VHH binders against Formin-H (forH). Designs and how they scored, part 1

All scores and structures are predictions.

Target 1, 361 residues: Formin-H (forH), of Dictyostelium discoideum (Social amoeba) (q54n00r34to394)
Amino acid sequence: VSLNEIIDLDREFELLLDKLAIEDPIKRKQMQSLPDISKRTLLEQNKADIYRTVKHKGPIESFADVKSVISSINTKHVPIDIIKTLRIHLNTADRDWIQSFLDNDGVQPILNILKRLERNKNRKRKEHSILQWECTRCIAALMKIKIGMEYIASFPQTTNLMVLCLDTPLIKAKTLVLELLAAIAVTDRGHGAVLTSMIYHKEVKKEITRYFNLVQSLKIEKNAEYLTTCMSFINCIISSPSDLPSRIEIRKAFLNLKILKYIENLRADYNEDKNLLTQLDVFEEELSTDEQLNSQQGTQIGIEDLFSQISSRVTGTPSQQELITLMTHFQRMSSSNLGLGVWTLYNALANQLEDELKIHP
Unless a header shows other numbers, all headers, positions and changes below count from the first letter of the chain; antibody chains are not in Kabat numbers.
ipSAE, averaged over its two directions, is called F for ESMFold2-Fast, E for ESMFold2 and O for OpenDDE. V2 adds 0.75 times the mean of E and O to 0.25 times the DockQ between the complexes of E and O.
[cut] stands for letters that were removed.
The coordinates of atoms that the task and the answers printed are left out; those that the model quotes come from them. Centres of patches stay.

## First folded at step 1 (VHH)

Design s11
Fold by ESMFold2, look of step 9:
Structure s11 (fold): chain B 361 residues (1-361), chain A 123 residues (1-123)
Amino acid sequence: as target 1 above (361 residues)
Amino acid sequence: DVQLVESGGGLVQPGGSLRLSCAASGFTFDDYAVGWFRQAPGKEREFIGAISGSGGRTYYAVSEKGRFTISRDNSKNTLYLQMNSLRPEDTAVYYCAAYTGWYSLSEDDYEYWGQGTLVTVSS
């Protein structure tokens, strides 16, 4: 056998190892030491996939022609290397090129890829997540320029397809999607689009209620950057409306999902993570501020609403049993012949306790 | 410890040539594809080209138009970038990077990075 034949076999086998996601250097070395017959057998077993990879033209060779670039990505099967090449170019392109890309509907092929990934269950899970990752990074590159940001924020299909990527197992992709959605949510036009997209996510993914998977991720995920970004996103969608009723309505969805319990757990588990703690503080401080504003606007809270708020904060904690005991006392005393006097005394003791706790925290 | 060290940077006249080296240590060099990136002032890092672990395949960014040649010497654990017909636009910090797969244009896929070497092309 000639040296050229040996080199060609090694080249083709390296490509196969990449396709099979054999990334461990030790395992790669072991696979490279296989007899040539074994390597050829493995290559033949995978020829259809290797043939498609070998026919890949490589990086896009001309970025001057926007329509040619869009044509390269507007096909039924787009190799991931082409999307990676596009991502790199979008990060380096000038404003005029980006404007032309947007004007020629260049975002639509990227969205078409995301849509096909959501419909097509035949692809391997790793390949699916990596392609979603690269498409999201293309959108991120567009959002670095004001005209791209305004386009994405005004294009509802974009946020709908982005929220479906939140279910990816790839934590970096999940984090980036939330970063981008938060950036969109703070814009005048983008906030409503993000809220509507979360309804779309619930409908497509069959969530019990809007935001369920998002809030559950605060317990499931361990990555501090993700947790910080997730809380920042939640804070952004709550705080962006200028009107108090809208903020209260959005926040109520998270309170009903027991987010305050998740916040307490995060404080304990990440007690030295300044960025995460800041986002947790923002949530609680904005809640307190809006509760005070709501009280000042003269709407009297009913007993049932007040109990619901208290219950949502204590259920699932050790304080729950103490609250039940206290409510049992109130139930017993509610039929007392002492009437208003009992409640006046309870209020006086509560006020005194609260004053003492301010002095001796 | 894994280490990639670039060298050969400096000041060169337009139209000149420069050869960058990247010395690797602390890992099995021939198990890794290795590549070159550059970062011009005020821009994001961009892919220049890469070479497979065996050295059998090379890949170049379209913007290079055949001016740059990537090679490796696995016996010396060294990656090279030959740059010809240099222009002021080539002024940047040049980085070498290593990846266990075939090759990638994405900087996120590369596990190990050098510290960079400055190339300045000026009249």
Scores: ipSAE 0.000, ipTM 0.090, lowest interface PAE 24.0, mean pLDDT 78
Fold by OpenDDE, look of step 2:
Structure s11 (fold): chain B 361 residues (1-361), chain A 123 residues (1-123)
Amino acid sequence: as target 1 above (361 residues)
Amino acid sequence: DVQLVESGGGLVQPGGSLRLSCAASGFTFDDYAVGWFRQAPGKEREFIGAISGSGGRTYYAVSEKGRFTISRDNSKNTLYLQMNSLRPEDTAVYYCAAYTGWYSLSEDDYEYWGQGTLVTVSS
C-alpha cells in the first residue's frame, strides 16, 4: 500500500468523521486508531451499502432500491443503527440520490418514527431520545441541500413534529431542532410554517400561550449554546417578515412573556459569552429599530410626504409662487435665533386660520 | 385587586423639584414595565417615560429628556418620578401605568392605571 494510499485513506476517513459529526476528540481519536481495514469497511459501507439487509442485485444507486427496508422498519423496534446509517448516507449522498429519497417518500418513515416516539413520551428512555435525535439529524442532512430544504419547509407535518421534539431532555437535540426551525423560518414559505407549528406546539403541549415553553427555557436552561440558539430562533421568527406590523405582533407575544426580563438576566449571567450576547443585542436592537419605525409611521404623513402633497396641489396654480415665498421664509426662519418659537408662532397662525375656516367654510 | 396609587403631588414653584411615587399592589410588579403619563387641563394625556420590569432600561419622551428621571424599587413595589426644573407647563395630573411588554408611547398598551396625582407649578 503506497504512502499516498494511506494518506488518502486517512484523509477520507477524516472527512467521514466530519460527516458523521463526530466532534468528540476522544471518540475521533478512537476512530482514527481503527485498523485500515475497518476504516475502509466503514468508508465502503458509507458509499455503497447502507442497508446490508437489502438483497439488491448490484450497487444501490437510488433510494428506491432500499425503500422497502426503511418502510418495513417496525417503529417499535427500530434499530437506532439503521437510522444512523441513513443519516450517514444522507450526509454523503449526491443530489440524485436525495431526489430519489424525496420522490420515494423517504421522509415519511422518519416522521412516523417521530410520531411514535411522541405518542410514547411517557416512556421516555434515553434510547428514545437518541433515536429522536438521529431522526432529526436525518432531517438536518436533507436540509443541507436545496431540494431537501424546500421539501422539508413545504411539508407541514415535518415542522409540526419537529417542534414537538423541543421537549426532549437531550440538549443537543433541542438545539438542533431550533437551528433547523430557524433555517426554515427564514425561507419564504417556511416562516408561516414555523409559526403554524408553534401554534401546534401550544395546542399539543397545552401551553398557556404561544412560545411559553420556549421563553421559559431562557429562564430555566443553563446551557449557553442552547440559550444562544433559542434567542437566535426567536430573532429569526421576529425579523423574517418584511412588514413592520408583522414583526411587531410576533415580538409582542414574546414581550408579553417577559422575555426582556430574561434577557436582562442572561446578560448578567453570561456576560462573557459573545454568541449569546450577540443574539441578545440583536433582539434589543431590532426592538428599538422597529419602535422607532412605528413611531414614525404613527406620525401621520412624513414631512417630505406632506411637502410633496402640498407641492402637487399647488403646482400650476396661482398659489405656487406664494408657496415658494412661504417655503423660503421657512428656510430663513428655521435657522433664525427665534428657535422653536418660530414654529410656535406659525402654529398659532395656522390655528387661527383653521378657526377662520370654521367660521367661513 | 390591582392598584396603582400615585403620591407626592402638590404645589411647587417654578424651577423647583418634585418626586412622585407610585405604589403598586395586586400584581407581580417586577413583571411589568411601568411608566408615567400626565394630562394637563384641556390637553391630551401624554407619555413621560417608562422603565422596564427589572429596571435595566428607561425610556423618555423627547420633550422630557434630562429633566425627568424614572426609577423603581421592586422590593417596595414602587415607581418613582423625579422631576427637576419644573415649569408652569408641567402642571398636570400625573399617572402611573403598568404594561406587560416593552414600553409604549401609546396609552392603549398599558394595562393598569393609577388615579393620578396633581402637580401644580405656580409662583
Scores: ipSAE 0.006, ipTM 0.281, lowest interface PAE 9.8, mean pLDDT 84

## First folded at step 16 (VHH; from y05 with A33W Y54S W102T E108S)

Design z02
Fold by OpenDDE, look of step 18:
Structure z02 (fold): chain B 361 residues (1-361), chain A 124 residues (1-124)
Amino acid sequence: as target 1 above (361 residues)
Amino acid sequence: DVQLVESGGGLVQPGGSLRLSCAASGFTFSDYWVGWFRQAPGKEREFIGAISGSEGRTYYADSEKGRFTISRDNSKNTLYLQMNSLRPEDTAVYYCAADRLTGYSLKSSDYEYWGQGTLVTVSS
């Protein structure tokens, strides 16, 4: 990628941020620190021309063709060429086609492939990795448009299966997955989904702690682009919440994994890599900023902010519906004859739950 | 061979309670998400709830309104479903399911292993 292309991307992205009225300096900085592919994805989502039918449609010209492809994918042996063809078409398809694809559960076969690949650990690693990569690229193609991004961000199974790809030996695939997850994490609905998926990763991969493998990759991997993407992802998930306590909590998990030590090593080993250094700087600066904020007495979080934080955390997870249910109850009961008493009861229950959590950490 | 065997089904009166069990064998139970489904006559199989392997995180279908509780004992390789305040509409065959990768899926298709089911009849 030429320097001119990078400059153009950054400029265009800044304009996009302006257009989106992203005024929060922290959020803006976070967005600016996104991987290039994530920036491009966001730019494409907001380009009017993305919805125009590309004249050169791949071999898949109709929804009937898609059904055929999907049917083929559901077989035990899916040729990689079919997935490649799907990817190509997804990259050129118009909005209506993508919508139809999504409406007809077009994503599910891709997920099924990913799931199957994870189940079959004994297959030739290289072919498996390539197929996994192609599936990820299909997801990436879908994420180029708003409806696709929203779908992916709101469907927990997608991000769950994506994170399993983080353990692939194919560096390009790992990098792409992280880029996509970072992009999802900065969306309004995607942050909670990504966090949940990282917990899922811990469970499935039997990590010692959350984010363990990710942080270890900073130690083990030597690819600068991958390392940069890792740090970018980490920065994104830490910085996305607007509330200080949430950021501190997320960051603490990484600090406990001795990420600062690895950052120090990366600075020494990659002192000429501007992109990586930028991400390292972001991590340290945000850490410092939040420490300062935390030391400042009297930060009252407003009700709206609290709600926003909670919403952000649960969006894209099964807890979202539970929250909605609870809020509905709050609404109903607040107008009941119980008056203030209803809140006292809820608080009593909450305290009981907190006590239980203390007993069962 | 992987086996899931449900037990505890039977006839119960409306308002009653029932506890179902699912005994698992042939795989590392603690590594699997396990859940409950039910299927009434002439209806599609519906998700009740599931629980994660190591952390024991639970999630439920919206329709259960807190009447059902899922738990597991990894030392016994057993999944439980506590059902309270049972209604005639709860009459169904209840199935235990297991999958290592299903996560927070509500889809039956995402579960690899299934039991034969146990019949629960709620009737006066």
Scores: ipSAE 0.589, ipTM 0.838, lowest interface PAE 1.1, mean pLDDT 85
Fold by ESMFold2, look of step 18:
Structure z02 (fold): chain B 361 residues (1-361), chain A 124 residues (1-124)
Amino acid sequence: as target 1 above (361 residues)
Amino acid sequence: DVQLVESGGGLVQPGGSLRLSCAASGFTFSDYWVGWFRQAPGKEREFIGAISGSEGRTYYADSEKGRFTISRDNSKNTLYLQMNSLRPEDTAVYYCAADRLTGYSLKSSDYEYWGQGTLVTVSS
């Protein structure tokens, strides 16, 4: 039995440094070099000291009283330091405390802060983005345990306000929101809530179509972690349903927004970023797999539906011009006096070509 | 500058019907989730239901048994509540409310704009 199996001290200490927002590289390296006994002492001391720090700094006298904590944040103007302190406590509180916090509607004051920030005329200001960031980190802390995740996934107001945070200029907050929404979307109850919230986003932000801003961000944003997280979110909402028709319908919204063109550009621009390339590969592989499954089900497909599928895959790629040329040939020959014979000949040639490609790749 | 004005309240006998209206001005009505609350004498304000902006998706409190229907007309900036099979327990002041950021919330504190209320009395 190793010390790592009894405790994961280095992992717990990294989490402590993150929870305390010790981001100075020199200070962080110094603390990471401490002996194991010193790290244990700091972990133990930090549990006690967080209560004392909060008690001495402001109107929150004890985090042991859930209703007192909720009262302190259920005000019109909540200082950012109080929200930072709450975030740290939510990351260290036991399950019973978190259950009581949820039972007493403790999430609502956090959501009220997000709602006020969205109403503000200058919501892009740095200070508002940092407060929004801290509020989303509080939600993230609640989602670390099952009861918190289930609460968030089942309560549409929470996901509605989370999707509105996607308009923040702070890329770290934007990325975290997508990570949280993806985690919600893979759950049975949360998938529908996330899809419904994206409709709400369209209504509130006056998007021309659902997901428009999300897909445009793949062109606009340059942060690789964000781009990877955004593609992971898109993959999650498409792939979560077990039934093929649902996956096809969700994916169609993104194909109609020309996501394949953006994927090609990302692949070229980030050709050594393994994490992003993996998410791009997932999108394309699942598209191909579902197209194959759809063909095997033998459903009758109309001409316009089939062309839409082909166009969505080809538009924005190097093959687009060749497809246009081919369609022009079809358009000219559609007026032929030979009638059905023209199409029979085209089909015969296509079948022979496909047979040749199997033999000579 | 923002106004929500209820009308259509009054005295009605048990089993009767009543249609409430809420005229909105001073904001882009179609961007807002709008809804109805009521407050009976000596009771807390109670959520009845809400309806989405341009798409008309409705949400009703679980205690509602389908006697009430919410609708909106965005061209007239008006929210409606059709109440059927009224009971004495429905006696209350009825309020309309609007909020852009929450939509379908049961909590009155989530709504930014409120009307002044219209009294509905169900008595024989």
Scores: ipSAE 0.000, ipTM 0.218, lowest interface PAE 16.4, mean pLDDT 79

## First folded at step 22 (VHH)

Design o02 (from j06 with S54Y S109Y)
Fold by ESMFold2, last read:
Formats: structure tokens, C-alpha cells, sequence
Structure o02 (fold): chain B 361 residues (1-361), chain A 124 residues (1-124)
């Protein structure tokens, strides 16, 4: 739906006077004092000439009236070109226009488009993915300025519909969605919304466990930019809480999905991609740091939990055989009559080794 | 063809209990978020609580926590609202609503399907 020209009578008549080069102040005042019916008659007679001073900008002819823009996207069938034009304008609009757009609930029609796309049973995959892409880009444009970011981060329906877009086959759309979700997740209020939206994703898509499709995508997708963004998002949601128990709990969900095996495969397949390797390193370094903090603060991790974590980390990697050999030594020494002394010696040697590795990596 | 029908409303004394039912036809509850709203005369429609389709997770408005319980029976395609310790301010028309995508929203705007409502009056 294209906007009709809603420019008020006085403004259009001033444009007509400028076009006709009527510059005499007395004559302009006389023309402005004409009855409204006479002004409309003159505008109708010169309609094509007046509109030539307004350049056509696409399917939406003017963004001056926020309510008209919102009504054009608040229909059951929104042409893709209207959404593309809206996206371009959102990226260039001033703050006052954006504030008015938010105040008049302009985000809701964008969300309604995403909701309708999810409801359709007989959708055309490419057409729907492109519309999802453009709606996501509209959200991204709003997030570029502070008032838009604050609005989006405070509205949970938005993150819910964004996570459903992660199932699109369009890789650039998936990547953008993860970037936006990460940006939301690092905010104080947005972190919880993103975590809750992943539960919502599990519910709608009938995942066996939360995050299953996300972790599986690390094997399925081959685009390095996507993989880097996906790992960055995972790192963001784990590291955002300031308290150690929360970070451990969130990370545990990914460890139970065997993410460390995916990470080792990614290291092998992308061994020269610095950006991806950095995100893989962040995951493993934060895991190690939090395990160390947990032990130093007198919090005792159970021996069974330790074995499970070590096993999940090394099983299926080149380190597995070395660990088996080391544990065989522990098994033999554990049955000796030396008792605690054996374990004390092993700990002393391990501490010495770790100290040496710190200064000679 | 899609229909939600509430039942079980009526007059009850303060401190009493009442169980509302919402029978669905034309679709199955297991694919939907299904919930309860109420609207007192002259007031806006107010969220009470809802239950998710896949995992059966329930959540409630803060003000009603502890007095109201939502459950469902997927074999009967029926949603229930158990209301205890009723007070005169609970007098309202009670609606059930359903949507495939609403998630954990409290907004009535986000629900697609609605019942006709059943009146609950709490009075001596």
C-alpha cells in the first residue's frame, strides 16, 4: 500500500506559489487569502506540475507522516518493496522520527509480519526468508540508536520472534539475528529475555533440549562468518552474568550437548581462521577460569562431576589416549598402601608443571 | 471451525472455589499456548495465566500467584482454571485464549483465538 499525499492545503498552496514565481509579498498575501475551495481548484488544475518538485523515492512516497507509514505496513499482505523502503528510511531517519515511530507502536506491525510468516503452512521458502531478512534488518536499524535499542531490549516478543528466524536457510539472515541477539544479551535486562526466548524456541520447534538446534548448526553450517558469530553469541550468553553459579549453569547446558567435540572439529576444519579460533579459545578459557574460581572459593565440585567434565572434553580428541594412559597410572597407584602420599606427590608434580607452563608456553 | 467454549461460571460466595473449563474443537491444545484472561466491567482485559503446549509449562500474573492453578487434559482437549479463596474483586467475565506463537506474553493482543467468555460473580 503506497502512501497518498496528505500534505495539508496551505503547504501545497505555498509550493504552487513558489512554482508560479509569485514573489510579490502583496500578491502572495492576496493568494493566501483565497477561499479554501478556490485554493483546491487551483491545486487541482496544476496538480501534475506541483508534484514534479517532489522526487519519487520508491513505493512509499513520503515518510513525514509516521502514522501513514505504520498503516501501510499494518495490513495482511505487505509487499516486500514497502518493507525494503522502510528499512532504508529507518537507517537514515532522525531521532525525532524514530521516537515517534516507537511511540506509535510501529514495531508491532513488523513483528506481526514475522508472526504470520511462522504461521503459514504452504509458504514459499525463498520468498519468506527474504521477507524475514528485511524485517530483521528493520529491527537492526532501530537498534543502531539508543532509544531504539532500549525499546527492542525491553520487549520480549521481539526476541521470541527473532529466535524463530534462526531456522531460516538464508545464512546472512541467521548471522544477523545472532549478532542482534548477542547485542541484546549483553545488556542487563536483555540477557534474561534472550535466555527465555531460547526456551520459547525449544517449545515452538519441539527441540529435545534447549540449544540443540543452535549447537547442531556448528556441524551443519560451513560459513565461517556464521560459525564465528554463533560461537560469539554462545560466549556472550554464558559470560554476561556476573555471578559464577549462573555462568556454570548456562555453560552446563552446552557441555551436555557435547559442544567441546564440535569445537575440536571446528579447530581442525578452520585451523587458520583467526576470528573463529579466537571465539573457540574464549569458550575454553572461560570454562577453565570459572573452574579455577570455583575451586579457589572453597566451592567443592563433586568427583563425579569432574570426571564427567573431563570425559566430555577429551573423548574423541587426540588427547584421549594420553588421558587413558595417565588414568591407568592413577588406577595402579590407588591400590597401593602408600595412600594419601601418592596423591600428594601427583598434586605436587602437577602444580610444578602448571607453574612451568605459565612462564614457558 | 476453530472453537473455544468456556464453562463453569456462575455465582459463588467470597472465600469459595470455582473450576472453569475451556473445551477446544477444531484444533489440539498440545500445539498451542493456552491461557486465561478476565475483564471486569469498565476495565481492561487482564492476564491470569497460561500453559505452553509442548512442555506444559505454566506461568501466572504476579497478583494471582498461589490462588489460581491452570491445568489441561490433552486427551479431552480441555483447559482448566482452578480458582480458590475467591474475593468480590474477582468478579469478571473469564475468557480462554489460544495461540501458536504467543510465547510467554501477557498481552491479550498476541492471542489469535478467543472464547465467548463465562461470567463469574463473587458475592454474598
Amino acid sequence: as target 1 above (361 residues)
Amino acid sequence: DVQLVESGGGLVQPGGSLRLSCAASGFTFSDYWVGWFRQAPGKEREFIGAISGYEGRTWYADSEKGRFTISRDNSKNTLYLQMNSLRPEDTAVYYCAADKLVGYSLRSYDYEYWGQGTLVTVSS
Scores: ipSAE 0.293, ipTM 0.718, lowest interface PAE 4.3, mean pLDDT 81
Fold by OpenDDE, fold request of step 23:
Structure o02 (fold): chain B 361 residues (1-361), chain A 124 residues (1-124)
Amino acid sequence: as target 1 above (361 residues)
Amino acid sequence: DVQLVESGGGLVQPGGSLRLSCAASGFTFSDYWVGWFRQAPGKEREFIGAISGYEGRTWYADSEKGRFTISRDNSKNTLYLQMNSLRPEDTAVYYCAADKLVGYSLRSYDYEYWGQGTLVTVSS
């Protein structure tokens, strides 16, 4: 992707945000941190002219009839070339064709292919991965249009099968799936669908916890684009809810998986990758912001939860030992006969220190 | 060969209870989502409820919530359906279904394997 193309996308997306009257700087920043595919999808959905212009007669006259197309892919053995042709057609088809495709359950045969592939994982890995990739690209093509996005976001089976593609050896396919899921997650109905699908992933892949494999991929994968997209996806699912408690709860799952440690490692290993660093910054900034908000709103975070949050932040850092020392002091205070007076004094000192740090950063 | 065999069906009075069993064989039962469906004469097959394989999470059709309970014993490769407060409208052939990847789908055609069914008749 040329630098010029990126610049153009960002500019166009800014204009879209203006058009959508998104004035909240925090929200704008969150939107700007979306994957490029998500931005493009949103741009396409909001372009009035896109529905008019795709008069382009797709090269394949045989795909003019929606029912015939669906019939051709609704078989136990679908040649990869047919799926490729479908992908091409879906990218050029007009709104009415796509609507007809959706209305005639055209997505289901694609899902059936994905399902079959998942069931037969032990055979011909390369061909399998390519076919899975092409199916995913068909879904991507559908998602370029609002009605397609809405359909995909509202159909749990689609997102369920998409998340299963995350274990493919094809890095491009994994990246695309994450991009698509991120795009879905920022929609009103799609956020819940994606979260549910991640539970589904846990069940099918027998993960210890939700998001386990995803977070582990931050440790084991070396592809910068994938890592960036992974972080972007994580940021999207955390930041999508408007209510603070929901964000905190979702984030907590990632924190419990020691994502901050992996973030630290990624910063060190990819210190020149601007895109990845941006996503890492977004994660940390949003974490900080929500923590501040939570402290201000007096939301009674359970002591255990608060500790977990602090622990997650400092574990593996030079501050860990300092925290241990501090906690040891707390332990001693808790066992002392000095009671509430000691805690009050400590808090007074802490407040004083905080005030001084604000004045002299 | 994959087999699902339902049992426990029969005649019961309104307000009565019945427990159905589904014995699975020929596949790794614990890896599969398993559910119950029913089909009354002249009606479409309808979803009752299902249970996941890994964590054993259950979900039900809205109409059946509270009266029916689904459970599984992976050590016995068996799925259960406890039916309470039975009504004449519950008269149907009850089917066990299994699928490795079906998730939370309520659609019968998403399930790969099916039993032969067991008849439940609720009549005074």
Scores: ipSAE 0.837, ipTM 0.937, lowest interface PAE 0.5, mean pLDDT 87
Fold by OpenDDE, last read:
Structure o02 (fold): chain B 361 residues (1-361), chain A 124 residues (1-124)
Amino acid sequence: as target 1 above (361 residues)
Amino acid sequence: DVQLVESGGGLVQPGGSLRLSCAASGFTFSDYWVGWFRQAPGKEREFIGAISGYEGRTWYADSEKGRFTISRDNSKNTLYLQMNSLRPEDTAVYYCAADKLVGYSLRSYDYEYWGQGTLVTVSS
């Protein structure tokens, strides 16, 4: 790294500190002493134009004292700059500081902010979104450390409030929340928490069904990163359970929301996005695998469930009419005196067709 | 002004039944999670049960399962607590509470609004 590059980095970092209104000389010195990699990471994390410099000259609060920090954020009106500073500090603090922060219930004030924001959604949407974003980033920072992750995953209120952030207009915030929830969902304790929180989301947001807004976002959102992260989250919550019945049940909810149709559309629209395609492939492959396993274990997918799956795949396509015709035919045959023999013939024909398709895909 | 007003408390004999009501006003009742708490003399306030606003899902403290039933009528902005097989240990001031975002929390401090309470005395 050339001396000029170092100088440029330091300068840029100083500007960042100014932008973040870090006025505490002790804190600034500590930040300046960070490794270059850390400085670059912080710079990259803050490149997003979202930082309208609300120059609120808040009192130079030393972030050295955990209790003071918690006190500063445990107020009805917390300046966004304080939360930003907290975020930065949480990303750079040592394990002992983080532990102390957690031990002194430092997460609760952050959650209280999120709760207040959700309660007051009708006022000043942009500022609220930014504050919500910064709070989420604080949580993200905590989750980078094992003790923080464990704490967050074990506190149901955290995941409940996080899922409410999924409805923010800020695409980056939504994406981050999904990433965090996915990370939590793959933990033993966290999977249940995330599922429960999604039920909570349904209640609070008055969704028609569980995951409705999430699946609809696959249709509405155009950001490839978000879509990829969303699919990743869905894959995580479906695939996390070790038992097949649990996976099938969770997946069924998504299938009922016609996720396969949306997947088809996404494949068409984002055919060059390797990351998104990977997640789509994962969904389809896992579906296929579990279907095969289910068939082998004799757990007869209920006829209704099978139909639901088929219907979800063909609804809105030319194949829908063909399916209706076929089902109508089955209905007629079921009432006929032809009995089991007809079904056996149909199955034989179907098997023959499958064999032919295997030979000539 | 948000108000929660409990009613239906009184003196009841052991083994008796009582139905408490909580009338809500000043907010959109149907959007809120609402629950019942009680506080006996010299004891901490304890969770009894709650009900969600949208689907009307109910959950109860383990100690009260089967004896107490919570219901709500959103058209009347009213929360109910049906108490059966009452015991002297059930003597307490009963409170209704409301919060829009509380979820499945059993903690009293998570609820934003509270009533003044109604006294239930179970005695022979």
Scores: ipSAE 0.834, ipTM 0.934, lowest interface PAE 0.5, mean pLDDT 87

